# VHH binders against q9y6x5, part 230

Target 1, 379 residues: q9y6x5
Amino acid sequence: LPPKLLLVSFDGFRADYLKNYEFPHLQNFIKEGVLVEHVKNVFITKTFPNHYSIVTGLYEESHGIVANSMYDAVTKKHFSDSNDKDPFWWNEAVPIWVTNQLQENRSSAAAMWPGTDVPIHDTISSYFMNYNSSVSFEERLNNITMWLNNSNPPVTFATLYWEEPDASGHKYGPEDKENMSRVLKKIDDLIGDLVQRLKMLGLWENLNVIITSDHGMTQCSQDRLINLDSCIDHSYYTLIDLSPVAAILPKINRTEVYNKLKNCSPHMNVYLKEDIPNRFYYQHNDRIQPIILVADEGWTIVLNESSQKLGDHGYDNSLPSMHPFLAAHGPAFHKGYKHSTINIVDIYPMMCHILGLKPHPNNGTFGHTKCLLVDQWCI
Short names: E, the ipSAE of ESMFold2; O, the ipSAE of OpenDDE; V2, 0.75 times the mean of E and O plus 0.25 times the DockQ between their complexes.

## First folded at step 10 (VHH)

Design wc77 (framework vhh_5j56_2)
Fold by ESMFold2-Fast, scan of step 10:
Structure wc77 (fold): chain B 379 residues (1-379), chain A 127 residues (1-127)
Amino acid sequence: as target 1 above (379 residues)
Amino acid sequence: QVQLVESGGGLVQPGGSLRLSCVASGFTFSGSDYYAIGWFRQAPGKEREGLSSISGSSEGYTSYSDSVKGRFTISRDNAKNTVYLQMNSLKPEDTAVYYCAAGEYIRGSEYWTYDYWGQGTQVTVSS
């Protein structure tokens, strides 16, 4: 039988949640599988960029989804969560479901992973659901398992996306133990439902399952605001993205805008595009704006207004609060193995190996994930 | 077709209490983790401030801003499609127009969007 892989994302699942809350179903999954305690994501630590990095193995500057709100200076196009279906934005990389369909005469299936409802290089996931937040986890799971069992050519790569705990992390903040405890218990119950459904359908023993996330979450406060209107008049620039990484397109001389911003707050760093730290791998793309502001952890950039967010992400990818975890189970994975850290771009070449696909050039290092796999030597 | 109607505002002395009601018609908010009713207020010359919210999930997750924690309590009656804000220990600083709004979360939005708003109810705290 050809190898099969189900990739599951719980948006905004901070790695430290595993130490502060009880996850009996996830713990049973890990006991017979593997756990990577921290996944170092790409900068900026946002939903669309990191979900696309997982499935391409590329830094944001290379795959072109550089933020959840973008402007392309060459084409003059705008991207947002309300207009994310233009293939233009996604065509700078080839995601794994496209490779799976083109190399091996196999099918892919998707329940709402970012990009899967978009034709990329004229190829859309064989089976997919258009994004709709109102669709239950159970309905997403029912569709994915139906497609895994009843497709020709066979579905060998499937994705499943869920918005929690990101939605509640933003609304309540990660330090709200009462609300976060209830949200995380519900997620653990959904993991239990997932495992039970796969067992009932006879899929569990032969399916590789990865449970991961795109980023973490940090606590924000009305006491930690950076009012951008106090730094610079709105007439001097066009704002492409606001917080916690502001993307500034100057309407006047770039140096003048930079000089107005560079000393405005002790709680943000101001970079000309060419001065963005190399470790971010966030420079070589037309969608990265001429000036980037990076707020310190827990600080929110605002335009003379209060913030609704009690939690946020997008911050420096070296921060542990921004890191998700990765858990996996299946015939490709060791049982009962724990690993400390991998890079989020390392997931792609590992998944290509499991599926027998030739990876496109990527920024991941296969050696970083070798210890997770039964057919590899741990070096 | 979707309407939110606030009631229960009025004049009250400092230290007093008021209970605001928000009746939703044309839709049902209960049953989804990604729908919520929020309470907001705005005083003349000040920014609109979020105060409290309750989720549409079965658990009814609640949140409160620091300015109202311990003084205000949000609750819901699903049979009446109504959300309440119980306001205790009212202060002159609580004087504002109070709005309820129905909110939704979508992936990548990075915030809760509130697309349906009531017309507001005036709360005045003065002696």
Scores: ipSAE 0.263, ipTM 0.630, lowest interface PAE 3.4, mean pLDDT 90

Design wc78 (framework vhh_5j56_2)
Fold by ESMFold2-Fast, scan of step 10:
Structure wc78 (fold): chain B 379 residues (1-379), chain A 127 residues (1-127)
Amino acid sequence: as target 1 above (379 residues)
Amino acid sequence: QVQLVESGGGLVQPGGSLRLSCVASGFTFSGSDYYAIGWFRQAPGKEREGLSSISGSSEGYTSYSDSVKGRFTISRDNAKNTVYLQMNSLKPEDTAVYYCAAGEYIRGSDFWTYDYWGQGTQVTVSS
């Protein structure tokens, strides 16, 4: 029987939540599996970019999902609706479910993972759910487990996405211990439900399960706002994305826009596209705008208004607050092993190895994850 | 269609109390973890201010702005599909039109979007 993998994402699950809150179900999962304490995500540290990096092993400049809101300067297309089904946005890379279906003639299944409800290179996940936030975790899990058990060709790669703790992280902020403890306890209970369901269906012993996230969360405040309207008039530019990374498309000379922005706030960095730090790997794509503003951790860019956000992400990927974790369990993984750090792009070649797939060219390094795997040497 | 109807506004003296009700129709707010009902107010010439919210999750997570913490309490009755805002120790500066709004969270939005609004109920705190 071919190896099987279920990839689970809890959006916005900051790595250090594991140290500050109790997760009895997740700890039982880790006890018989592996934990990577920090996953260094890609810049910008946003949902769509990082979810696509997990399944392609590519930096955002290479896979083309460079933000949650994008503009392509060559085609003049706009992306700002999470339900936009235009394959154009996703076609700069080949995600693992496409590779799985094409190389091994096997099926893929998806419950709400970004991109899985879009045909990419004329291939859509064999089984999928159109994005709808109203669909419960239980219903998503029921569909995934049904497809894992009752498919021909067999489902060998499955994904499951859940919006928490990101939704509550934004609304309450990660420092709201009362609300966050309740949200995180609920997530731990959902992990317990997942494990119990897999055991009851006879899937647990032969299924590889990865639980991870796309980014973390940092505390924001009404005391930490950057009012972009105090820096520059709206007639000078088109705003493609706002906060905490603003994507600026100049309507006048780029240098004039840059000069109006460059010294406006001590709490943001202003970059011409060619001056974006190389360490971000965020330069070589037509969807990256001519001027990028990067707010300091915990600062929110606004347009002459207050912000309701008490938490946010999208900040510099070197910040530990932006890092998720990775936990895994199954026949491919060691038991009781803890690893410090991997890059989020390393997950893709590891998953390809587990599934026996030849990875497309990618920015990940298989060597970084080999210590997690029973069939590899840890040197 | 989603419809929200506020009631319970009126004239009250400083130090008094009012309970606002928000009745939802066309959806069940307790049916999704990513639904919330929020209370907002707007006084003439001022920006709309968020006051309090309650989530549609079984836990019913609540939030309060600093201006109303300790004075206002949000609650829900799922059987009646109704959200309440209990307002105590009312001050003249609480005078505003009060709105309830249905909020939703979707992946990648990075904030809760309030797309459905009631028509508002006037609260006047005056001697």
Scores: ipSAE 0.698, ipTM 0.854, lowest interface PAE 1.1, mean pLDDT 92

Design wc79 (framework vhh_5j56_2; at its last look DockQ between E and O 0.58; V2 from the best seeds 0.00; counts 0 for: pae E 5.3 > 2)
Fold by ESMFold2, look of step 11:
Structure wc79 (fold): chain B 379 residues (1-379), chain A 127 residues (1-127)
Amino acid sequence: as target 1 above (379 residues)
Amino acid sequence: QVQLVESGGGLVQPGGSLRLSCVASGFTFSGSDYYAIGWFRQAPGKEREGLSSISGSSEGYTSYSDSVKGRFTISRDNAKNTVYLQMNSLKPEDTAVYYCAAGEYIRGSDHWTYDYWGQGTQVTVSS
C-alpha cells in the first residue's frame, strides 16, 4: 500500500497543556502511537514562520518567512496575516507538498495550512481550501478525508490546520484555567472526531497521522508593558512588526536609533542584526530588519499603555512556554513510545522518510526522530 | 453595510449601575469562534482602552480586562443581534465614551482586528 501522511496543526498548543488539562481522546491517540513531549521551535516563535519550518525543515532565515509581518525594501512589498498570497514571500524554499505532488502518481491535499493556497514555485497543492477562518473543523476534515479516499492520482500527503488554542490563548492567557479548560476540551473532542472519521472511512490503519503545533503561549499582563513611545519618536523608524519581537527599519542613522532604544527597558534586548545571537539562526535574510527588539517572556512591546492581549508568543525559542508537542500514530510509528524533545526542523526529514521522498537541503536531523519509527534502530 | 450602534449611556452616581447596548445591523456575529464584539472606552486625554469581549459562538465565550473584571459583565442576545455591557459599582474613573466594535481573529495576527466601530455613547459617573 502506498505510504500516506496527514499532518495536523492545532495552532498555539503549548506542550504543558498535556500535563495540566485532560485530553482523553488525545491520550488514546498517544497510547497507540508516539509522543514527543517538547518540540523546540524556531525563532521567532510565530505562526507563519514555524508552520513553514515544519514543512521545509529550514530555519526562518533560510526559508524567508521570517515573521508574520514582513517588509522587503527592494520590492517595497509587505507581508501580513491578511496579505500572504504573493508567491514572492514563499519561493525561497520548497515545501513538502510541492515535492510530494511532483512525484509520479502522487497528489497533495490541504485544509488551511499556511502557504497551501499559494502557487509556490508555480505549484499549488493539488487539492486545497482557500484560507477562511469561518470554515468549521468538520468541513476541513470532511474535505481532507474525501481527498485522501477518492483522488486519482492518490493523495499521499495532506495537511489540516486549526486556529485554536492560539486564538483563545491570546484572548484569555494560558493561566486562565476556567476558559482554557473549556477551549482545550473542545479541541480534544475535535481530535476524537478526527480519529473516529478516519476509522469510519477505513483510513485509520494505513494512514500515518502527526498532530503537532507551531508554538506555545505565555501569560501577559498590563503590568508588563514596554512603551516604545517613551524611548523614541515614531519619525525615526518604520515599524515592521511590534511584539514580542519588534522589527525596526531606521529612517535615520541606524546607530542613532540603536542608541535611543538600547536602554529603553531592562525587560527587552535590543540587537543590531549582526549581533543577533547565533543560536537563533536569525540573521542571514534581507527580510530581517536592521534592528530587532526581543521582549522578555510575558512582556509586551506597545506604542501606547494598553493591551487587550492576555497571552502571546514569538519569544525566545529556548523558553519552554514557546514549545509545542508532537504526537503521531500510524504504521510508520511505534506504539506507546514517549520521547523527550526534537527540533521542529527535524519533522521535515522524518516526513520525507515516511513518504519515500528525497529531502531538499534542510536544517533537520533525521537521527533525532528515528526512535519514533518502526523501521529504524533507536540510538 | 455593517453598522454598530451603542446606546444606554448617561449620568450615574458613584456606586451605580448602567447597561449599554450595541445593536448590530448588516451582519450576524453568531456562528464563529473567530468573530467577536468588544467594548472599549476612551476617557478625556487618554488612549482607547479595551474592556471586554464576547465571541461569535453560540456559547458566547467572554473575556475581561483587569480594570473592569468583577464589575462589568458582557452578554449577548443573538435574536436581537445585540451585545450588552452591564456596568456595576461604577466609579468616577469609569467616565468615558464607550464604543463597541466587531472584530475577527485571523491566524498570524496575534490579536483581534476590530474593523467596525460604533459612534460611541457617553458615560459620566459623578455626584
Scores: ipSAE 0.060, ipTM 0.478, lowest interface PAE 5.3, mean pLDDT 90
Fold by ESMFold2-Fast, scan of step 10:
Structure wc79 (fold): chain B 379 residues (1-379), chain A 127 residues (1-127)
Amino acid sequence: as target 1 above (379 residues)
Amino acid sequence: QVQLVESGGGLVQPGGSLRLSCVASGFTFSGSDYYAIGWFRQAPGKEREGLSSISGSSEGYTSYSDSVKGRFTISRDNAKNTVYLQMNSLKPEDTAVYYCAAGEYIRGSDHWTYDYWGQGTQVTVSS
């Protein structure tokens, strides 16, 4: 009778949405479970980096997924599609599904979580779906519940990923209350469907379920653009990533490129790699470029073009708009407990504890999540 | 393969109305939460401007740029796999080539990509 855990992500679910919109199904889930009101994610506040931090407990400089577009200076490899399946990009860490399969005679299952369709250290999730955005939430849920109920060796760790509200956050912006209200109501209904399906299948009482997200969302505007082409000629550098964190690989003297950029806009910070603030934990990896530009919240870096983007993320991880939440329910969790804040890297050692796994070395602190768990004393 | 065909452009007097149609083939635009049909325009000497979109979700979420909000209405006919743009109270500054485009969202992309475009239809608002 091994313990079981289902980890669910709704991409781009800003913590403040919980206070500004009604979530009857999620509130019922929380009433009989736990809520962490803010999860402080890792920098940069992007989908692939933070999803990998959740399942490894590592900062981006340590797990190697440092952006959606990357260049590795040692191997000269380029990663420009965040769904590239080259294990090279993922092999700097060991995600929890790999540990689950290797430490215990157990299976893992995955519906679209980043990295689960890639063999990492020669190990791929026991059951998985190749990424396809056209696959409905219902089909992802059907596969996950089938695998949880009908596997040998048993599936003890399962993941479920959904692209909303990130997709709509980018298109409409988080300040579009009419569209965001409808999107968030649909997500709440999907949470209701998830709970009902687990109850119907007899899984609900013995399954630990975590509902979380990787980042938040902030409003962007045509009035808040930084035109990089007005700062520096393209012949002086190679652009590895653009917005809101630009990754600059100089073709000339690094100091000369830095000097051309440092005073170009009052709405971005320009850092030499060694000057990146220590609090970001975004420095010690060959995939982090010699110069990084960090736009202020709500500002978009462009190349002499307008941006149609009304919402974005990737900004400073100290910003509350970048923070997701975490809700959980199941035999491992207290009922009706609210916690203010944890770090996103703390989720991994907590999940290892619930599953009885020995965590790989990580940046999380188990003590930060103890108050959520029935078998722990929180002081 | 994905193909989009626009129709309904032409010459109209200021204050007049036109209805543009976008017929999609090679995919069902409705039924996926991560598909959208958008209307764009480009006037001579100006960059391409996004005007309106409708999602492929069952809810059919709509959006409008400030320049057309209250004057233009986007709608869909799922049985015909067609998206319409009803343009009312047309102004000379609405003169442009109007494009229909199919948009898709993919995890980690941080933007909607419009990889499939129609040929465009000319709208001229003039006396």
Scores: ipSAE 0.728, ipTM 0.866, lowest interface PAE 1.0, mean pLDDT 92
Fold by OpenDDE, look of step 11:
Structure wc79 (fold): chain B 379 residues (1-379), chain A 127 residues (1-127)
Amino acid sequence: as target 1 above (379 residues)
Amino acid sequence: QVQLVESGGGLVQPGGSLRLSCVASGFTFSGSDYYAIGWFRQAPGKEREGLSSISGSSEGYTSYSDSVKGRFTISRDNAKNTVYLQMNSLKPEDTAVYYCAAGEYIRGSDHWTYDYWGQGTQVTVSS
């Protein structure tokens, strides 16, 4: 049988949740598979960019989804959560489900994964759901498993996306033990449902399943605010993205805007585009704005009219609070193996290997995931 | 399209009780974990503050601000598409215009957005 892979994302699942909360179903999943305790994601540590990095193996500057909110100065187009279906934004890379479908006797399926309801390079997933937050996990899971089980050509790659614990992380903050315990319990139950569904359909033993996330969550506070209005007038710039990484499009001289912002707060680094630290791999794309503001962990960039969140993400990708985890189970993976860290871009070449796909050029290192795979030697 | 209409406000003595209602039309807030109805208030000269919310989930999870915990209770009637705020042990400092709002979480938004607001109902607590 051709290899099959289901990629599942629970948005905003911080890695250390596994240490601080109980996950009976996920732990059982891990016991029978593998765990990567920390996944270093890409900068900015946001939903759309990191989900696309998982399925392309590229840094954000390379695949072109550089934020949840983007602006292209040439076309005057905008990208946001409410406007994400223009192929223009996605076509700078080739995601794995497209590569998979270009193979004979293979098809892809997707339930709400970012970019999957968009024709990319004139190819859309054979089976997909348009994004709709009101659709239950159960319905998403039922569709995915139905397609995995009954499709012709067979679905060999599928994605499943869920918005928690990100939604609750923003609402309650990651340090709210009472509320987050409830939220994470529910997620663990969903994992239980996933496993049970796969077993019921006879897919469990033959299907490779990866459960991961795009980023973590840090605690925010009303006492840790950076108000840009105190530093610069709104008429001098256009705000493309706000917090914790603000993308600034100057309406006046860039240097002047920079000078007004550079000392705005001791808890915020201000970069001209050309001065963005190399370690972020966040420079070589026209969609990155001329000035970037990066708040320190736990600090929120605000305008006077902005609402407050108790948790947020998007910060420096070296911060542990921004890191998700990866767990996997299936014939391709070892049983009872734990690994400390990988880069999020490393997932792509691993998935390509599992599926027997030739990977597009990417920033991942296959060697980083070799120890997870039964057919590879571990150093 | 989506409309929220508050009712139930009025004048009450300290220690008294009121029950506010929020009727939603054009929007079903039950059946989704990513829908919520919240109650807010704004007193003269003060900023708007969130008081309580109830999830659209089947479980109907609720939250309360510290200022109203133990005194206010949020509930919903799915059949009537109505959310209630039972306010007990009212204090003069509870005097404000009370608003209900419908919130939704969307992938990539990174926040709960309350896009729909009622007109508000005046609550006055005075002896």
Scores: ipSAE 0.657, ipTM 0.844, lowest interface PAE 0.7, mean pLDDT 95
ESMFold2 (binder alone), look of step 11: mean pLDDT 80; pTM 0.814

Design wc8 (framework vhh_5j56_2)
Fold by ESMFold2-Fast, scan of step 10:
Structure wc8 (fold): chain B 379 residues (1-379), chain A 127 residues (1-127)
Amino acid sequence: as target 1 above (379 residues)
Amino acid sequence: QVQLVESGGGLVQPGGSLRLSCVASGFTFSGSDYYAIGWFRQAPGKEREGLSSISRSSEGYTSYSDSVKGRFTISRDNAKNTVYLQMNSLKPEDTAVYYCAAGEYIRGSDYWTYDYWGQGTQVTVSS
């Protein structure tokens, strides 16, 4: 029988939450599976970029989803959370569900993972739900389990996406222990429901399940704002993305715009595209704008206004606050094994191995995840 | 098209209780594109303050600001398309106009938007 994999994302699940809150259902999952304590995500530490990196194994400069808001100067197209359906934006990489459908007689299923409701290289997930934040976790889970159990050709790769704890992290901030404890308890209950549903349907024994996230969350404040209008007049540039990484398209000479910005605030770094640190792997794509501003952790870039965010992400990927975790259970994984750190791009080649797929060229290193797997030697 | 109507405000003594109701029309709490319904208040000369929210999903995620935790409880009745705010142990500083608003959160937005607001209901806590 072909191997099966369910990939679950809880958006904005900071790794550090595992140490500060109780997760009885998640701990039972981990006890008979594996835990990676920190996943070092890609820069910028945002939802669309990191979700696409998980399923392609590529840095953002390579897969082309370089932010949650993008502009292409040649075609004059705009990408946003409300305008994400154009295949143009997604076609610089091949996500794992496309590979899964094209290499063998297999199907993929998706409950709202970014990109799964878009035809990519003329291939859309075999079964999918159009994105709608109003659809319950239970309905997403019911569809995924129905498709895993009742599809021909068989669904071998399935994805499930949930907006929490990101939504609450932004609204209350990660330091609001009372609100975050309620949100995280409900997420743990949803993990319990997931496991119970898979057991009741006879799927649990033969299904590999990965629970992960795209990024973490850090505390923001009205006392930590960078007013961009105090640095430069808006008439000198077009703003493509604002905070905490601002993408600036100059309307005048690039050097003049850079000089107005470079010493404006001690709490942000200003980069010409060619000067962006190599460690970010955030330079070699036309969708990356000529000037990039990177705010320090917990600082918010604004346009002469207050910010309603008490939590945010998008910051430097070396920050532990930006890191999610990865937990996994199933026939491919060891039981009771704990690993310290992997790179988020390493998840893709591991998943290809589990599914028996030939990976497309990628930035992940299979050796980094091999200690998690029963069929591999740990060096 | 989308309307939110608050009711249940009034005059109460310190230590008293009130239950506010927010009735929605133009969308349903079980089938809408909105993520949550929130309660806000604004006192004279002060900024508008967020108090509590409840998500429209079956999970019914609830949240509370520090100023009202343990005293206020949010709930919903999907059949009546209504969200309630039960306010207990009321204090003079709770005196304000109370608003309900429909909040939207979608993946990648990184912020909550509240585009639909009720007209407000006055709550006065006084002897």
Scores: ipSAE 0.588, ipTM 0.808, lowest interface PAE 1.1, mean pLDDT 91

Design wc80 (framework vhh_5j56_2)
Fold by ESMFold2-Fast, scan of step 10:
Formats: sequence, structure tokens, C-alpha cells
Structure wc80 (fold): chain B 379 residues (1-379), chain A 127 residues (1-127)
Amino acid sequence: as target 1 above (379 residues)
Amino acid sequence: QVQLVESGGGLVQPGGSLRLSCVASGFTFSGSDYYAIGWFRQAPGKEREGLSSISGSSEGYTSYSDSVKGRFTISRDNAKNTVYLQMNSLKPEDTAVYYCAAGEYIRGSDLWTYDYWGQGTQVTVSS
């Protein structure tokens, strides 16, 4: 049987939720599989950037999805909204579903993973759903399992995306134990439904399943606001992205804009593009603006207004609150193995190995995931 | 066309109770994980304040601001496409125009947007 892989993302699933809440279905999944307790994501710790890093193995400066709101200085294009379908934005990298379809003449299937409803290098996922938040988890699962069983060429790589717990994390904040307990219980029940569906269809024993996320969540407050309007007038710059990482395109001299912003708040770092810390790997792309503002954890950048966000992400990727987890089960994975930490870019070369694909050049290190895999030597 | 209509406001004495209703038409919010109905208020000379919300998901997740927690209860009747705000132990400080609004989560923007608002219903707490 050709190897098959289903990659599942629950958006905004902070790693320490696993320690603070009960997940009976996820724990049963892990008991016969593997758990990576802590995945270090890429900067900025946002949905589109990190989802694309998972499937390309690249830092954001290399794959080109550098934020959820973008401006390209070379072409003068704007990323018009969070569902922009212009292939231009996605064409700086080759995601795994494209490689899967082209190297082995296999099919890919997708339920809502960012980028899968866009033709990338003239290749769109063989089966896909256009993004629509109103489509239930059950309908997404039904389509994915149908395509895994009833496709020619066979679907060997499938993706499934769910917006929770990110949506509730933003609305209630991760410290709202009452609401977060209910949201996370529902997610655990959805994981139970996923496993049961795969077992009923005879897929479970021969399918590799990865459950992961793109980032975590931190608590925000009306007491932790940075009012950008207190420091600089709107006539001096164009705002490309606001919070918690603001992307500033100067309309006047860059140094003058920088000088107006540099002492704006003790809870925000202001960087000229060339001064962005090397550890972020967030510099070498024309879509990264000349001035970047980075708010401290839990602080929100605003334009003379209140914020409705009680939770947010996008902050420094060294923060544990920004980190997701990874769990996996299937013939490629050990049973009952726990691993401490991997980088989010390491997922891509691991998935290429499982599928027998030659990876494109990437920033991941296959050695970091070797101990998860049955066909690899681990000391 | 999405419309929200509030009712149930009026004059009440301190310590009294009122139940506000918000009837939605032109859409069904129930059963959608990424829709919510929120209750807001605005008193003269003050900024609009968020009070409570209920999600459109089957679970009906609820939230409350600290100013109303323990006194106000949000609920829904999915068959009537209606959201209620039960207000108990009313104080003079609760005097305001009360609005319901339909909110939607937008992936990538990381924002719940309230684009559809009712016209408001006046609540006056006075002797």
C-alpha cells in the first residue's frame, strides 16, 4: 500500500492546554502514537505564516507569507484580505501537496488548510474546499475521508483545518477557564469523531495522522494598549499590519519615522528592517516593511481606540505561550513515545520522508524528528 | 438582508429586573461556530461598552463583562432565532441604550467584527 498521511490543524492550540485540561480522546490517540510536547514556531507567530511554514519547511522570509496582511514593495501589490487568492503571494515556495502531485503523480486533498484553494506554481490540490468558516468539522471530515478512499490517482496527502481554539482564544482569552474548558472539550470530542470515522472506514491502521497547530495564545487586556496615534501622525506612514507586529511603510524619510516611533512605548520594540534580530529569520523578503514594531507579550497596538481582543498571538516565537504541540499516530510512528521539542519547520522534511517524496530545500532538520519514526535509528 | 431588533427596555426601579430580546432576521446565527450575538450599551457621554455574548455554536459559549457578571444572564432560543439578556439587581449605573450586534470571526484578521447592529432599546433605572 502506498504511504498515506492526514495532517490536521486546530488553529491556536497552545501546548500547555494539554497539561491544564483533560483530553481523553487525544490521550488515547497519543497512547498508541507519539507526542511532541512543544513545537517552536516561526516569527511572526500568525496563522497564514505558520501554516505555510508547516507545509514548506521554510522561514517566513523564505516562503513569502510574512504576515496575514502584506504589501510587496517590488510589485506594489497589497494582500487585500485574509482570503486573498492571488497566486503571487504563495509562489515563493512549493508546498508539500504540490510536490506530492508532481513527483509521484499522486493526488492531494484539502479541507480549508491555508493556501490549498489557490493554484501555486499552476498546481492546486487535486481535491479541495474553498475556505468557508460556516462548513462544519463533520462536513470537512466527510469530504477528506471520501477522497482518501475514492480517488484516482490515490490521495496520499490530505489536510484538515479547524479554526478553534483560536477564535475562542481571541474572544474570551486563554485564561477564561470556563469557556476554554468547553471549547477544548469540544475539540477533544472532534478528535474522537475523527478516529472513530477512520476506524469505521478501515483507514485507521494504514493511515499516518498528524495533529498539530500553528501557534498558541496569550491573555490581552484593555490595560495593556499601545496607542500609535500618540506618537506619530497618519500622514507620515502607510500602515500595512497593526498588532502585535506593526508593519510601517514610511511616506517620508525612514529615519524621521523611526525617530517618532522609537520611544513611543516601553512595551514595544521598534526595528529598522536591517536591525530585526537575526534569531527571528525575518528580514530577507521585500514584503517585510522598512520599519517593524513588536509589542511585548499581552500588549495590543491600537489607533486611538479600545481593543476587543482578550487573547492574541503574533508575538516573539521564543515565548512558550506562542508554542503549539504535535501528536501523531500511524505505521510510520513509534507507539507511546514522548519527545520534548522540535521546530515547526522540521515537520515538512519528516512528512516528505513518510510519503517518500524528495523535499525542496528547506530550513528543517530531519534529525530532530528521527526518534518519532519506526524506520529510523534513535540512540 | 441582516437585521437585528431589540425590545424589552423601559423604566425600572433600582433592584428591579428586565429581560431584553434580540430578534435576528435575514440569517440564522445558531449552529455556526464562528458567529455570535453580543449585547452592548452606551450611556450619555460614555464609550460603548461590551456586556455579554453568546456563540452560535451548539454549545452556546457565553461571556460577561465584570460590571454585569452575576447579575445579567444571556440565553438563546434557536427556534425563534432570538437572544435574550436577563438583567437582575439593576442599578442606576445600568441606565443606557442597549444594543444587540451580530459578530463574526474572520480568520487571518484575528478579529471578531460586529458589522450588524440593532437600533437600540433604552433602559432607565431610576426611582
Scores: ipSAE 0.591, ipTM 0.824, lowest interface PAE 1.5, mean pLDDT 92

